# Ledger of designs, part 13: VHH binders against Tubulin glycylase 3B (TTLL3B)

Target 1, 358 residues: Tubulin glycylase 3B (TTLL3B), of Drosophila melanogaster (Fruit fly) (q9vm92r272to629)
Amino acid sequence: LEERMAFIEDYQQTQARSLLLYVREHQPAELISENGTIFSTTLDFALGKVKKMVRHAEHYSLDDARIKPPTPAEIVENQTFMVQSTDVLKSNAKFKVSEKVMAEYARLAGLYLDQIESLRPDYRWDGSRNLWILKPGYQSRGIGIVIRSSLDDILQWTSNNQNKKYIVQKYIERPLLIYRTKFDIRQYMLLTITDTKVSIWTYRDCYLRFSSQEFTMDDLRESIHLTNNSVQKRYKNKTNRDSRLPKNNMWSLDQFKNYLRIMGAPDGSWSKTYNGFKQNLVAVVMASLDETELLQNAFELYGCDFMLDEHYNPILIEINSTPDLSPSTEITARICPMVLKDCIRVVVDLPKNPTAAT

## First folded at step 4 (VHH)

Design d28 (framework vhh_7sr4_2)
Fold by ESMFold2-Fast, scan of step 4:
Structure d28 (fold): chain B 358 residues (1-358), chain A 122 residues (1-122)
Amino acid sequence: as target 1 above (358 residues)
Amino acid sequence: EVKLVESGGGLVQPGGSLRLSCAASGSIFSDNAMGWYRQTPGKQRDLVADITSGGSTKYGDSVKGRFTISRDNTKNTVYLQMNSLKPEDTAVYYCAASWFELSTGHYEYDYWGQGTQVTVSS
């Protein structure tokens, strides 16, 4: 299956970037040992892989567009790299190079990572764990979602669960945290169809959902990593969790704006975030338009989930075509009925009351 | 739940001024776009002015330089300061609010007030 081969290539490219991130983020002396078992050829391979990614991102060619089957020599090189890099990342194996040589590799790692991240901004969300999130197709309210780091585990999971039509996505390892805790933002989107036109509307209010426990990459439990209310309602907030976070695990938009002021976020950070929501959603809808069956004079309400990076750029996580509108907190008891009322006004009232100024 | 209440209309002489207020209650938040439209009998509504949540303003060609729209988010109120009024400004003035915004940067208005009459004559 071409999808399987493409995923394996993505996984291997991510492993190379993960190794370089690890090298960049540690002191050279911490990475080396006189009795080290990892050689500089492992770093050369990773740098070569990332440099090839930079060339593909800068320059697109027909020869480079196709995934060519690897030669026997390339298969061996890939296998050796996967084993050696995994030993570094998961078992703390040390390089058998001088501190000066390692410092040069760290410099080159930073240079190549800066280059690829400038061309692929989404790569800035990645850490060194090479984690992937597996989600059942649009059936989920957090149910059946798993996080895996092993290529074999991922391939085995998807093979064993073919009926669930799992989507495999790179896990966002470096999201913005609030008081050391993971959150996402629920943003509503309305699509309306009039004549042959599709209009995309974004709801002006939103809310944040918090994990019940402090964020850590050393523990992949759903109570830490899945912010869906259907998951989090099964867990009690941990005692070591920051007391400034709400007991009901939600913040209103106003509470988030207050947090941005207190933390000294740059002026316009929320406006940047909201504009980013609009840009991401327009891009997704436009990309999917040819694959969508359009109904005349219809509307669809979507619940869109975002995380943020350290610069308040939005990261689209999920679009739910059947959003849960039940009142689970004071915030959702207020927002959800308003969204439903406002959907009807857009669909019913606008066609009846056109303005001459449009 | 959502209600828009206009006030400040009335009779004024040419060259005079009026300040219209629109108080929003219920589910309207400071993040929504607000606008003023006007309508003469038998005609469609015309845009007078609108203001986004961030304070960006747009004016109809006939009122540029004479009218100023502003908002007070702590009071959920939008204002229209009307200066150098002309007989042609005679109309019913409507306050409007939109909770959804078009992602293309346009606002369509979901909520309307009942209107306030402005008459400019001697």
Scores: ipSAE 0.017, ipTM 0.382, lowest interface PAE 5.7, mean pLDDT 79

Design d29 (framework vhh_7sr4_2)
Fold by ESMFold2-Fast, scan of step 4:
Structure d29 (fold): chain B 358 residues (1-358), chain A 122 residues (1-122)
Amino acid sequence: as target 1 above (358 residues)
Amino acid sequence: EVKLVESGGGLVQPGGSLRLSCAASGSIFSDNAMGWYRQTPGKQRDLVADITSGGSTKYGDSVKGRFTISRDNTKNTVYLQMNSLKPEDTAVYYCAAGSWFELSTGHYYDYWGQGTQVTVSS
């Protein structure tokens, strides 16, 4: 169906970018061999694919697969590219080209990647492994989530689990790490419809959630890659994990700000991050209003999960319409009751007297 | 858990100046929008000035050009510099902070100090 075709196109585009990232990140001499089995046509295909993506990002919808299905010849070319590029990325296959020719491909790879990343900043979070995260359509708090790299495995998994209506998303391979450990940030959002106005609110406070183990891409276990407290509760923190990280796997915003100060982050890094939260959330809400019937005098509380890139730009990974407000740590025991109390103040008090103290 | 403590109020003659301070504790001060409101006996509170976490300011029409709001995030303190004071500026001045930030407009203030009295009389 259209969803399946769109995903296959995204997967193939990501493979092309993965190959170019790999080429950009290695010395030309390391990529070539006189006995190499991969030819320049594989690099030409990847460059052509990314160049096409640049043109479409400038002028058209990013949903190109919806408007023009691939021809039989294009299907064959894509399949050949997938086999050849996978041999490079997973089996360390070498190119049979000169070092000078390889250096030129590395230069062009950098140029084309810079062009597409300027139009699609989210692509800066991708590595060369073409990994995808598969989540059940019902909110499971990390249960049933899997990470896959193979197109066939992904398609088979979703086919075998149709009753769960899995959501497939590109895995963020280059998140900001704290003491070599993966984290996300829980930010609360309140949506209110008071009479004639829709208002979007962000809570003043938030908290970080850490994995129980150091981050590595060589091991895709949930204890490393899923930061949900319901997943991480099942695992003991590794003894070689940095001792500055909390035993309960959460930090307050104040602890994060202190970390930024200690690490010498630029002044205003948190303000940049928070402004990015606001921009992401406005975009999502505005996109959703076209499909949503609005009921007057309604409100909804959302738990929004963000990761950060190395420049402190936020990456929205999930919005939960039924956020867990149970006191699972000393941090959530403090924050969650305050969020609920403060929601009542906004929903009940604001329409009647917006400046009143109570 | 935001606690706000006002100081700097007092008696001044017309044309005089006062500087109010509001010290915040118990939470993340630097991300809060902060404001000053005033109330005279038998009347509703009205906006004097407010300041966002980024430093954008707004003033009530009656105080524009005479009052200046500022903040010092290292001291968790917001200030109100009041110049050219008039008898009608006599009021209890309240410091306020918001728990939620509306993304399109303004802020709702739900944390308040106990107030500090300002009297302008000769």
Scores: ipSAE 0.230, ipTM 0.558, lowest interface PAE 2.4, mean pLDDT 80

Design d30 (framework vhh_7sr4_2)
Fold by ESMFold2-Fast, scan of step 4:
Structure d30 (fold): chain B 358 residues (1-358), chain A 126 residues (1-126)
Amino acid sequence: as target 1 above (358 residues)
Amino acid sequence: EVKLVESGGGLVQPGGSLRLSCAASGSIFSDNAMGWYRQTPGKQRDLVADITSGGSTKYGDSVKGRFTISRDNTKNTVYLQMNSLKPEDTAVYYCAAGPSWFELTGSTTHYPYDYWGQGTQVTVSS
């Protein structure tokens, strides 16, 4: 129940941010009509919701909203906001306000979004559609994963599949695309535990995984939106897919760097991306250390999946504790054995003999 | 064959400066992490400084603010500028390169590089 309440609050907060993103992305004149059906109270609600999120992010307090049941008045306010904001975002409903008033709301939306995004940089990856991924709470390799936008659909899905213990997470709506196709980046991470310290390592090589079809938000099928090789190998690459993309749906890091050069990406784009991987991984691991049971002289290998935005900023979408190391392509046949070999060098050989890695 | 060749070592007075250079062969350089390690007799090799292909740097705690690592991709060379040298900086300095694990937390000083130079002696003495 408490998990359900926490999710509902996350969904509503995302809806408020979605509305403000939509307002920020459009000219005031495009958002209003003399026959508009949406009033300023909808924008006031969204701003208030994001303002509260800013307060919580600054003070790191989880007690104020999420774990307490809403009052009847709060339930009604949230229901009204959800209906009105959905009409704007999905049905192109217009605001019944003056252009001057709308311009002021757009300014405030930008201000509040900049503030929350500075405190939570991962929020920059969200679009205005409030999409969520539902995954079964066991190793599935893409099996049983669905994408949903409706709160009712999500709650019904999880209720009908309670035996699967689904996890729910936000979908990244604004990923960088390569030749109009979605990809993610597999980055390996190693945690090593000594008598006194936990160390975080990242592997110097990585690879990209492509979906089998051109990206579109009009169709939420897994062949378009899930880049996992176990999902994508079930699908044929479409004939209208760009012929420059690999038939096996993977690129090496060198191929990605070559793409950046050909497309005229700014110098240092990959350096920026890789530094972002490091920052994201350190932040996530350090935040979880207090609740991690530490075994002395142990190691844990993780496969970390990243997407990029249009500015080459990465966001961590998933950490897999049992990464697939099978040689599924020429790229994984090269990388995966070396990852395993180098783990032994760090964990076993290097502590005993620092030259053993040569 | 990938080969790393160190140069620039020698004898220097406390408070002095030295610049070490490491020349790398062929196509290995632009995509690899490069690092400097040092070793004193009877001790393990410790990280002095590391630099990624993109220019991100990491330094050992004892050298922060005194040493600077840099790379020149056009010359396939990595440099270590050592300032305010102390007697405890006396060691054999090794250049390293490879696509191995890069340590992020600084709680260990070892990187399991695949390629190593033969080392260059630095002696800080009056």
Scores: ipSAE 0.265, ipTM 0.549, lowest interface PAE 1.6, mean pLDDT 78

Design d31 (from d10 with D100S F102Y S105E H108R; framework vhh_7sr4_2)
Fold by ESMFold2-Fast, scan of step 4:
Structure d31 (fold): chain B 358 residues (1-358), chain A 125 residues (1-125)
Amino acid sequence: as target 1 above (358 residues)
Amino acid sequence: EVKLVESGGGLVQPGGSLRLSCAASGSIFSDNAMGWYRQTPGKQRDLVADITSGGSTKYGDSVKGRFTISRDNTKNTVYLQMNSLKPEDTAVYYCAAGPSWYELETGRYPEYDYWGQGTQVTVSS
């Protein structure tokens, strides 16, 4: 119940931010009409919601926050906001306000979004569609993953699939694309336990996985939005897909670095990306250390999946405790055996002398 | 058993160039990451550059854009091309071979299986 209530609150907060993003990204004249059906109270609600989020983020500490059921009045107000904002975002409904008034709302939307995004940098990856990705709680390799935009659809899906313990996450609507195609980056992480410490390692090589079709938000099909090889190998690459993309839907790190050079990415973009991988992985492991069930002098190999934003900042999507090490392409046939071989070397060497470098 | 033998060190004037070579004996070169480290007297050893078995490279911030690491798996040799040398580049340079894992908390690699004896590079007029 608490999890359901927390999700509903997250969905509603995301809707408020989505509306303000939409207002910020459009000219005031495009948002209004003399026959408009949406009133300024909808914008006032969204601004108030985001302002409360800013206040909460500024004052939130380590205390556990209990979500209380909303009052009947709050339920009605939220429902009215959801209906009105959805009409704007999905049906292009127009506001019945003057252009001057809409320009002021656009200014306030920008101000409030800047405030919350400075406190929650992850919010910069969101668009205005309020999309969510639903993943089964077991290792599925992309099987059973769905994307939904409707609160009712999400709640119905999770209720109908309770046996799979679905995880609901905000879908990243503004990823970096390569030749108009979605990708993720598989980065291996090794966790080792010795008598004195838990150590976190990243493998120095990684690879990219591409969707079989060009990216579009107008179509939520798995062939466009899920980059797992198990999903993508079911689909033929679309003929209008850029011919520079690989037929096997994978790039080596070297191929990606070459792409960055050709496209004129800022110097140090890959170093920035890789440093971000390290920061994200350290944060997740440190937050989850008490959940680790590793034995003394043992190790666990993880496959970590990242996307990038337009500034080459990494976005951690998923950590897989049983990564697929099968030789599905020439790239994985090379990398996966070396990852395993190098794990054995680290595990064997660490118990012998962790300070042998003198 | 793998042994690493460095060559190409010496005295060079500021702005000059040197190319270091590291020849590996034994059968593990093609599977290993190879790296160059340097150490100045009284300081700890720091990463100059490394290259994975697949060719992915990393450079220390102070040498990026000036130094280039490369490998020849046919000759079991790793190279460090050093351009636009500065007095601050003066150090003993060490070749290393080992796994491609990087430890996040300490910013270090696992103990490399093999290290060379070191080669002196001096940048002075």
Scores: ipSAE 0.218, ipTM 0.522, lowest interface PAE 2.6, mean pLDDT 80

Design d32 (from d10 with D100S L104I S105A T106S; framework vhh_7sr4_2)
Fold by ESMFold2-Fast, scan of step 4:
Structure d32 (fold): chain B 358 residues (1-358), chain A 125 residues (1-125)
Amino acid sequence: as target 1 above (358 residues)
Amino acid sequence: EVKLVESGGGLVQPGGSLRLSCAASGSIFSDNAMGWYRQTPGKQRDLVADITSGGSTKYGDSVKGRFTISRDNTKNTVYLQMNSLKPEDTAVYYCAAGPSWFEIASGHYPEYDYWGQGTQVTVSS
């Protein structure tokens, strides 16, 4: 219940940010009509919610109770806002305000979004659609994953599928694209346990996996939105896909670095990305150790999947405890055997000869 | 066992050139990162240059524009072309291969799994 209430609050906050994002990204004249059905009170509500989020993020107290039941008046205000904002976002409803008033709201929307995004950089991954991805807790390789936008649909789906213990996460609506195509990055992680200490390792090399089709938010099918090879191998590359992308749907790290250079990415973009991989993986492992039984002399190899935002910040998508190491492409035929061979250095050779790491 | 064998060191006059070669025996790390480090007595080893399996390179600030690292994966060999040599370049130069895995929490970057025995480069008139 507590988890449900927290999700509903997140959904409503995301709706407010979605509306402000929409307003920021459109010209004022495009948002208004003399016969508009949406009033300034809808924008005031969204600004108020985001302003409250900014204050909470700036002055966060770990001891503050944030999940109190809404008052009846707040319930009505939230319901009205959800209806009105949905009409704007999904039905192209127009505001009945002057262009000057709309321009001022667009300015304030930009200001408040910049403020919250500076405090919550992960919010830059969100678009204006308020989309959520639902993943079964024990399935791998894209099985059972669904994308939903409706609060009621999400709550009904999780209720009807309680046996699968679904995880609900914001869908990443603004991933970095390469030649208009979605990709993820497979990064290997090795977890070793010696005595009572857990060590986390990242493999030096990684590779990119591309969707078989150009990215579009107008079509939510898995062939566009799920980049893992188990999904993508079922589809043929579309004819209108950029010819610079590989037919086998993978790039090496060096091909990606070359792309960054050609596109004029800032020096150190890859270093920033890789440091972000490390930070994300440490956070996830440390969080899971509170529940995980510590077994001495154990090791586990994981395949970790990341997307990037437009600023080359990594976004952890999933961690696979049974990664596919088969030679599915030229790239995996090279990398996967090396990953396995190099595990011997860490698991077998290094404990016997500490100077082997030098 | 992987062994790194360095060659090409020696005495050279300021402004001269030397080409170092490092041959890795065995095929275990031919596609991994390889690098050159140098060390003067009493100091830590510092990065001269490194190169990934695909050819992406990094250089130490003091050698940028003068040194070029390259590799031949078919020969399991990495090269360091040293041009416009200065007396300050005098050091023992070490070839390194790996590591393949980086321990995140320790902050070790970059530790190499294999090292050569070193080759002396002396720049003196």
Scores: ipSAE 0.299, ipTM 0.602, lowest interface PAE 1.7, mean pLDDT 80

Design d33 (from d10 with D100S S105D H108E E111D; framework vhh_7sr4_2)
Fold by ESMFold2-Fast, scan of step 4:
Structure d33 (fold): chain B 358 residues (1-358), chain A 125 residues (1-125)
Amino acid sequence: as target 1 above (358 residues)
Amino acid sequence: EVKLVESGGGLVQPGGSLRLSCAASGSIFSDNAMGWYRQTPGKQRDLVADITSGGSTKYGDSVKGRFTISRDNTKNTVYLQMNSLKPEDTAVYYCAAGPSWFELDTGEYPDYDYWGQGTQVTVSS
């Protein structure tokens, strides 16, 4: 109910940011035409929407946080904006303004986007496509995941699949790519519970999983966009894919570190990434503790999936409570048995060790 | 009891190289991450490098590009190759072993169960 209204508002805000991103990323001359069909009022609307978002982020209040049903006039304004902005973003429609006026809009777009991105760093992962990923509830393993761009399609999909309890999230349109190919990083997390004390552990090793095809936003096929091995093992690597990528679609952590060195990444990029993993995992676990029924002397193993942005900041995309531990490649054949074996040290051996040293 | 035995310490001139070895009991080595820490008089122990049972490595900022950690599972031994040594590298170097899991709320350091007696490295001219 209120979830639907909140999503619609988020979608509309994302559309406004998408238009401003598009304007910022193109030269003014490329955006205009003497026969243009889009007027400056569309840009004014987008700027006004982002200004309101900045105000809300800076000065949170109960009144600002409340979602109210739109008035008939607001419905018309939103519909007009959606039609006009979609024509720009999807059909390359041009603005009927002067180059000087468009240059000023581009300047303002950059200013307001910088402001909101400083307050909402997660917005830096968004592109101009307004794409959303729809995931079924827990234990999906990549099955049933779809990507949609249309508000109507998203609302119809969730209505038609009520029993699946879909989660709707913005798609990460600007992940870091390796040789033009999408990847994620599998990081294991262990949660232990003793005498109501909850401890969060991370495994010291991880691995990367690659898509079988080069990344492109012009094609939303799962073979490009879903890096899960259960999805990717169904596809052959495309012949035009960079030959430096592994045939088994996995890299070890050491191979990734070597890549960072070769590409001239800043010193400490991996340390920054790993510290981000820890911060994200602590935040998620702490947020979920109120929902967790604590069993004494219990433990659970999780597979956590991360992407990276262009600055090597991690983006947590999924936590799997039943992680795949099968030896699907030489990397998983090495790591997964060790993960399982090392769990015994934490949950059985360490509590009984009277002479542990730091 | 399980024991870690360091060797290879000594006196070297600035710019020199030295390789430390740590021999571990079989069961410890097969299950555990291995690491090197160092301690200078009056200071706390600092991480030099560690290596998981699978071979993934981590280095302290002051030694990156100069030191290399490796392991030989056939010999149950972990090595620290130290190049371009500086007077600031003078310390007692400790071998450590522990699980490849580490607890997030205890910080970045590994939860090590076992420690060696230490080996002195002196860089002097």
Scores: ipSAE 0.151, ipTM 0.499, lowest interface PAE 3.1, mean pLDDT 79

Design d34 (from d10 with D100S L104F Y109W; framework vhh_7sr4_2)
Fold by ESMFold2-Fast, scan of step 4:
Structure d34 (fold): chain B 358 residues (1-358), chain A 125 residues (1-125)
Amino acid sequence: as target 1 above (358 residues)
Amino acid sequence: EVKLVESGGGLVQPGGSLRLSCAASGSIFSDNAMGWYRQTPGKQRDLVADITSGGSTKYGDSVKGRFTISRDNTKNTVYLQMNSLKPEDTAVYYCAAGPSWFEFSTGHWPEYDYWGQGTQVTVSS
């Protein structure tokens, strides 16, 4: 119940941010019409919602450990806002305000979005569609994953599938694309426990996995939006896909580095990305240590999936504790055996040669 | 036993070029990451460049665009081509070898398992 109420509040807050993102990203003249059906009250509501979020994020004490149920008046106000904002975002409804007034709302939208995004960096990955990804708690490798935009659809889906313990999280709407196609990066991580010391290791090599179709938000099919090989190997590459992309849907790290060079990415973009992988993985491991049953002198290999934003910052999508190490392409046929071989050196050989002994 | 032997260091004028070589005796070369580090007196070793067993490369910020690391698995040798040398490139350059896994949770970069004796590079007019 509490989880349901928390999700509804998060969905409504995301709708307000979605409207402000849309306003920030369009020129004022594009948003208005003499025959507009949306009024400044809708923008005022969205600004007020985000302003409240900024205030809550700035508090050290965190006033509310629990979300209070909305009053009947608040329910009506939220419903009105949802209808009006959805008309703007999905039906291109126009505001009936002057260009000067719209420009001021765009300025305020930018100000408030900058404030909340500085406090919540994960919000930079959100677009204006308010999309959510639903994953079953017992299954990995893309099985049973769905993408939904409607609050009612999400609530109905989770209610109808309570036995599967679905996890609901925001969909990353603004990933970096390569030749208009979605990709992720498989980065291996090794956790080792030696004499009560926990160490995190990242493999020095990685690979990219491409979707079989060009990216579009108009179609939420898994063949477009789920880049893992167990999903993509079931689909043929579409004819409209850029011919520079590999037919086997994978790139080596060196192919990606060459792409960055050719497209004129800033020097150090890959170094920035790789350092970001390490920072993300440290944060996740540190947060999960108390939840994990760890055995002394043990190790676990993980496959970590990342997307990138337009600034080459990594976005951690998923950590897979049972990574597929089968040779599905020339790239995985080379990398996966090396990953396993090198794990033996870390786990078996390194404890025999302690550098600290000198 | 594993041994790394550096060569190619020396004195060069600013703007000049040098090519360093590191010959590995044998059994670990094709399986391991190889790297070049440099050290000036009183400072810690800094990464210049490294290369994985699969050939993927990384460079330190101060040398990008000027230095190129490469490997020849048939000769068990890693190379560092240094172009447009500057006085601040003056250092002892060390060859290193180790597994392709990085340990980073301990607050420091993993040290390579094997190191050469170092070769001096001096850039002066």
Scores: ipSAE 0.161, ipTM 0.479, lowest interface PAE 2.5, mean pLDDT 80

Design d35 (from d10 with P99E D100S E103T H108E E111T; framework vhh_7sr4_2)
Fold by ESMFold2-Fast, scan of step 4:
Structure d35 (fold): chain B 358 residues (1-358), chain A 125 residues (1-125)
Amino acid sequence: as target 1 above (358 residues)
Amino acid sequence: EVKLVESGGGLVQPGGSLRLSCAASGSIFSDNAMGWYRQTPGKQRDLVADITSGGSTKYGDSVKGRFTISRDNTKNTVYLQMNSLKPEDTAVYYCAAGESWFTLSTGEYPTYDYWGQGTQVTVSS
């Protein structure tokens, strides 16, 4: 219940940011009409909501807005905003304001978005669609994942599928693309326990997985948006897909490094990406260790999935405790057996000195 | 395809010096970590020295101040300069390159992907 209230607030905050992103990304003349049905009060509401988010982020208040339920008047204001903003974002409804007034709102939208994105860098990954990805709580390798944009659909889906314990996350609308195509990066992580020591390891090698067709937000099909090989191998690559992409929909790390060189990426872009993998994984593991009991002298292998932003910052999307190690392509046929063999080396090569405390 | 070939071992008197070389061939790049380990009969392999791609060095406690590791990326070679040799330095010295798993914990030793065949160093009068 409390998670439901927190999600509703997240959805509404994302809607306000979505409207401001839409306003920032369109010319004022395209947003207005003499017969427009949307008034400046809708923009004032969105700006006010983002301004409150900035204040909250700046002060790390112990008073979360989600702890205190909204008043009846606030519920009505939120509902009116949701209807009006949805008409703009999904039905191309126009504002009934002058071009000069609209230009000023676009300027303010940019200013407030810059402020919140400075405090919440993860918000730079969001677009104007307010999309959410729903994943089953078990490790499904892409099976059962759905994308929803409607608050009512999301709430209905989670209620109807409560026994499957779905996880609801914001969909990353602005990932880095390669030749206009979505990809993710599979990075292996190993956890080991020896005596009094917990060690976290990242595998030296990794690989990229591509969608079978060009990225577009106008079509939410899994063949575009889910990069898991178990999903993508069901689909033929589209004829308009860039011919430089591999037919088996995977790249090695060496192929990605070569791409970065050819495209003129800044020196150290891969090093930055890999350091980000390490930072994200350490943060997640350290947060979970207080709740997770690990067996002494044991190890566990995880498959971690990342996307990148336009600056080569990693975005952690999933950690899989039962990673697929099958030789599905020439790349996985090479890498997956090596990962398993190298796990044995870590376990065997760890110091067996009982007097070593570290 | 990666091969590591050690050279420069031999017999030396206590207090003497030796320089070990390890020539790497195949897909070893300047971004790979490289190191020297040693093994005496009946004991596990111990770290002597390693050098990261960035040039940071680490030494085993028993060799600090006496041994120096260095690398020449143009020759794909790593060196171990061994000074003030002691009888307890007698061991087979192994060159290692690459790293399958990067530790995120401070103070861990890397697990190397490639190992040389070893070179004998004997310190005796």
Scores: ipSAE 0.070, ipTM 0.441, lowest interface PAE 3.5, mean pLDDT 79

